# Ledger of designs, part 11: miniprotein binders against q53ft3

Target 1, 195 residues: q53ft3
Amino acid sequence: MFGCLVAGRLVQTAAQQVAEDKFVFDLPDYESINHVVVFMLGTIPFPEGMGGSVYFSYPDSNGMPVWQLLGFVTNGKPSAIFKISGLKSGEGSQHPFGAMNIVRTPSVAQIGISVELLDSMAQQTPVGNAAVSSVDSFTQFTQKMLDNFYNFASSFAVSQAQMTPSPSEMFIPANVVLKWYENFQRRLAQNPLFW
Below, E stands for the ipSAE of ESMFold2; O stands for the ipSAE of OpenDDE; V2 stands for 0.75 times the mean of E and O plus 0.25 times the DockQ between their complexes.

## First folded at step 38 (miniprotein)

Design Z4 (at its last read DockQ between E and O 0.33; V2 from the best seeds 0.00; counts 0 for: pae E 4.1 > 1.5, SAP 70.98 > 70)
Fold by ESMFold2, last read:
Structure Z4 (fold): chain B 195 residues (1-195), chain A 93 residues (1-93)
Amino acid sequence: as target 1 above (195 residues)
Amino acid sequence: SIEVRVIIYENGKVYTYQFTVESPEELKKVLEKLEKKIEKEGAEYVYIRVYAESPEEAKEFAKLLVKIFEKLGFTKIRVYFMGNYVFIVGELE
């Protein structure tokens, strides 16, 4: 039903379903994560009148979970980017995950999604400036990451005259990287969530 | 400000430039200089990305960029928009 993406990592599409209406993704090495994207896969929409409340959880100094409301996803806003870099020492909030059987590895944070009535969601207040409010912000973030890879890879480009012969080594022509870079941007412009 | 990224491919080499201009008029002047450089040195493939101050401005820049690419003789021209971005790619077939 849901996906979870952190820049530079494989997209997660297999949430742990901890209740009929509750889903969890693990975030290993959470200290290095500044932003997380939560989105609907598009195969199963929320039922009419329902949406998803999105929470971030991290273990405190005693290993106990601290949960914070980040924001929401709905059929009308099916993806959102959340800034979590400033939340790793914040206060907890009321949350619906307390009675659930949730398996947590030490030093691992979690993203929780609770399917709730839209009217109930309207009464909830997210912590701080967690939500990054637009798909345009997501595409700008993605574009910066794409540029970073392209700049790095292209900085190592050499001509064949500059190469030492190595018959067992594989090489990638520079124009392959360039064509991939352009194609990626084209697809991002058509569908920000294609990847 | 207006951000510009240019990638030129010719004879197996890739050249990448990124810079900022302060106005549409400055952009036009820089693009004229770029056009002359490409005419002189040749290019098999040119990519230009412009980050405008609005989506409407990006559409206006697209018109200018297409005309430049047509003058340069590119037969395959592709234009894409993403928010304030406009991307144009020109290839020789």
Scores: ipSAE 0.218, ipTM 0.735, lowest interface PAE 4.1, mean pLDDT 79
Fold by OpenDDE base, last read:
Order: structure tokens, then sequence, then C-alpha cells
Structure Z4 (fold): chain B 195 residues (1-195), chain A 93 residues (1-93)
């Protein structure tokens, strides 16, 4: 009833059902994964009043699984994108999966989906920033891109006194880059699709 | 966590700081420290970006930032919003 998608990989539609209400996807080479999409296949809806708590599990330095609540999927929100790249050093949280007799390899993480009551889900707190909205992800990406350029450019900034004379070479003042940085962000804020 | 990016332009130099705080209260404390620093050292241009947990929270942070920037004596203050981001720029004429 669930699917799992990692960009650049084949979609997974065959979850391992480890319990009546629990499903698991294996994520090989999880360290290369930034985002994972969890979605309902549409074949079987959640029962009324129920949804899915989505967990991420990765092996710690000792090979023990560390579980973290990423977020939720529901009949009303049948798909979600989760950022997992920043979670790989986080603390474990309580999870319903317990000890699973699965062959674990050090490079394989897991996505676990637990079918739970919506009311219970509402009381749970996902790890921060794991759930990414499409709009928010775009805004974050743009900022990261802009930051990347700014950081790169600014790393080469030198004062005139520090410059090696090169009369034929053109230089761009740092304030120009700064102004560009602001202006571009302003434009994005006004219209994210101005480009 | 709340991500904060600060860019200060002073006397031809650009200083960039990026860090995270764990609460709005901590943000306030950091901003107060920043205010004191800018007040002491001066700045011709200050850019601050805060990534909040919600657009509403971003607006609240904006209010705080504006107050700080006004206190700092910036003659031009610009505020932008984008999703959970708030951007504020202060300049001296």
Amino acid sequence: as target 1 above (195 residues)
Amino acid sequence: SIEVRVIIYENGKVYTYQFTVESPEELKKVLEKLEKKIEKEGAEYVYIRVYAESPEEAKEFAKLLVKIFEKLGFTKIRVYFMGNYVFIVGELE
C-alpha cells in the first residue's frame, strides 16, 4: 500500500510488511540520499481515523539501528518528501518497530511506516525539518544556491592593498556581489518564478 | 532550529555569519548581542536572514529585527518575506 522513492533510483512499491500495521523499505547506500519520498500507492487507503507515521532508521557506529520520526502520511496527504541527510547523526526516538530480525548491512537504512491512529500521530513530534513541503524546499534550495555562490565569491575577496597588481585584470567590488545577493533574493521574494 | 545568516558591510569589508539557534528566545539573545556589536563597531549595511518554523513566526521575527534596526539608526530598512524566511536589510545613507 506504500511506495518509496529516492531520486535517481527505482521506485520501491513492495514494502516488507513486518507486522500487520508496519511496513519497511530498505534504503541501500543511504549516506548518498538527501531526500526520500513516501507515498501511498492508492490501492489501499488508511482505515478511517488512521494514518502512517514515517520513521527513518540508520545504523549507528555500533551497527545498532537509530530510529527517528520523520513525519506522516495520511489519506488527505498521501505523499510526503523527507530530508534525511541531516539526520544521520541525530539521537534516536521512540519507535514502534522494536527489534526486527532483518539482515542489516552497514550501508542500508530503512524507512518504516507504522499505521497509527491520527489522534496518536498528532501527539508525536517529528524531528525538525525532516518534512519538506515543495514550496519550502524550493525556497531553501534557492537560498542554498545563492549562499553557495556568495560564499564562493566572497572567499576570494581581497582589499586593494592585498591585491597583486594586474592592470589588465578586471575586479568586481565585494559590495556589488552583496547588492546582487540582496536584489536577487528580493526578486525571489516578490516572485519565485521571476526567472 | 532557527537558521540565521548575517552579513555586515563595514568600511569596505564584508563579514558573514551563519549559525543556528534552538529557540526564539535564543534568537533574541543573539540578536541583542549582534545589536551591541554593530552599535559598537558600526556598519553601513547589515543583512539578516532568519529561517523560521513558519511564515507567521517569520513575521514575528521581522518585528523584532525592525526594532533593532531602528535602534541602530539605519536610515533605510527593507524587509522581505519568502516562505519561512525573513530578510531584513539596513543601510546608512
Scores: ipSAE 0.309, ipTM 0.769, lowest interface PAE 1.1, mean pLDDT 89
ESMFold2, look of step 38: ipSAE 0.000; ipTM 0.113
ESMFold2 (binder alone), look of step 38: mean pLDDT 82; pTM 0.810
OpenDDE base, look of step 38: ipSAE 0.289; ipTM 0.762
ESMFold2, fold request of step 39: ipSAE 0.000, 0.000, 0.005; ipTM 0.152, 0.283, 0.363
ESMFold2 (binder alone), fold request of step 39: mean pLDDT 84, 84, 84; pTM 0.842, 0.842, 0.839
OpenDDE base, fold request of step 39: ipSAE 0.304, 0.302, 0.303; ipTM 0.768, 0.765, 0.768
ESMFold2, last read: ipSAE 0.000, 0.000; ipTM 0.108, 0.118
ESMFold2 (binder alone), last read: mean pLDDT 84, 84, 84; pTM 0.840, 0.838, 0.843
OpenDDE base, last read: ipSAE 0.302, 0.308; ipTM 0.765, 0.769

Design Z5 (at its last look DockQ between E and O 0.01; V2 from the best seeds 0.00; counts 0 for: pae E 13.5 > 1.5, pTM E .667 < .8, placed apart)
Fold by ESMFold2, look of step 38:
Structure Z5 (fold): chain B 195 residues (1-195), chain A 93 residues (1-93)
Amino acid sequence: as target 1 above (195 residues)
Amino acid sequence: SIEVRVIIYENGKVYTYEFTVESPEELKKVLEKLEKKIEKEGAEYVYIRVYAESPEEAKEFAKLLVKIFEKLGFTKIRVYFMGDYVFIVGELK
């Protein structure tokens, strides 16, 4: 139902369901993360009258989880970018994850999504400057990841004349990478949320 | 050299160990000693970050770490590949 994306990392599409209405993604090495994208996969919408409250949890200096409300996703706004870099030493907000102490790992944070009534969500106030939310922002974030992948992969390309016959090396023709990149760009332009 | 950070959570207390080793073989020896230390002290969560120079090296580190966590009886073992490093998290029942 949900996806979670951090720049420079693989997209997570298999949320851990910790309750009927609660979903969690792990964010290892959270101290290096500045932004997180949360989005609906499009397979299963929220029930009528409901949406998702999105929380960020990190361990404090004593190892205890601190939860903060980032914002919301709904059927009408199915993706959002959240800034978390300024939240890693803040005060906790009221949250529906209660006494759940599932994450006790000092360097792993979590994104929590709680399915709630829209009326209940309207009464909640996210922490300031957490949401950068739009579909356009998701597209820009994804493009940056594609650019990084292309630059990374192309740095390993070699010409046929530069190939070494070492059994520990594998070679990929550079045009394969370009072909993949062009195809992916075309798909993204047609449907920014095609996955 | 290979940089390793190990974080152990035990009943509200955090133990951090940092190592630098010169080879994957030396890493294996250090992790085996750490395994014995974890068994003696007990743990609720153990987190290990190991910097790798290649995806292949990261996969081999992950295999070694998973075996250690399984021998210690951890119930949830999660492996995160971050390009130039691997994180592994274990939770004891």
Scores: ipSAE 0.000, ipTM 0.256, lowest interface PAE 13.5, mean pLDDT 69
Fold by OpenDDE base, look of step 38:
Structure Z5 (fold): chain B 195 residues (1-195), chain A 93 residues (1-93)
Amino acid sequence: as target 1 above (195 residues)
Amino acid sequence: SIEVRVIIYENGKVYTYEFTVESPEELKKVLEKLEKKIEKEGAEYVYIRVYAESPEEAKEFAKLLVKIFEKLGFTKIRVYFMGDYVFIVGELK
């Protein structure tokens, strides 16, 4: 029913069904994982009026599982990307998986999917940093790229008085770079997919 | 934490400042200091970008930044929201 994908790893299509309405994937070496994709395989849809609440579980300093709600998958939204790298220091939330006596090796985390009523899901609040929209990820990447370029270019800025003669070189005023930076930011703000 | 980037253009010089503050109150204090600096130096163009944790916080930052730019006498002020970022551009023409 469900698949789990980590970049650079083989896709997991065989979830452990721990209950009629609960599925679990193991994530070895979870500390190296930034994002996880959870998706429906398309073989079995959710029953009408139901969806999946997606949880992340990692061992705390005492080896006890800490569960956090990442978000949701539904028939209308059959896949989702979650950022888990920043959750490692978070507080645990209420979860439907109970005390699972899963002998966990310290390096293994879990993704849990609980099949629930859509109405109930609407009342739940995912952890703030877990849901990654494609637009948000692109925006963040673009900002980092722009900042990197600006920082690099501006580090070479000199006044005319500071310039050494180099007849073979062309020079661009720093103001041009700044204006470009602003214009790009503006366009990105208006439409992150303007390109 | 709140990430802040400031770019100041004045008489062909470009100044870039990056810093992190822990609270909106601290941000306000830093911006007040920056205001004094800008006033003294006479900036022609100022760009400020602030990372906000929520849309509500973003709006509050925007309001604060606009007030500062108005006080500085900028004639053209532009505010943009982009995801979790708020940035303001002020020009003296």
Scores: ipSAE 0.041, ipTM 0.520, lowest interface PAE 3.4, mean pLDDT 82
ESMFold2 (binder alone), look of step 38: mean pLDDT 75; pTM 0.709

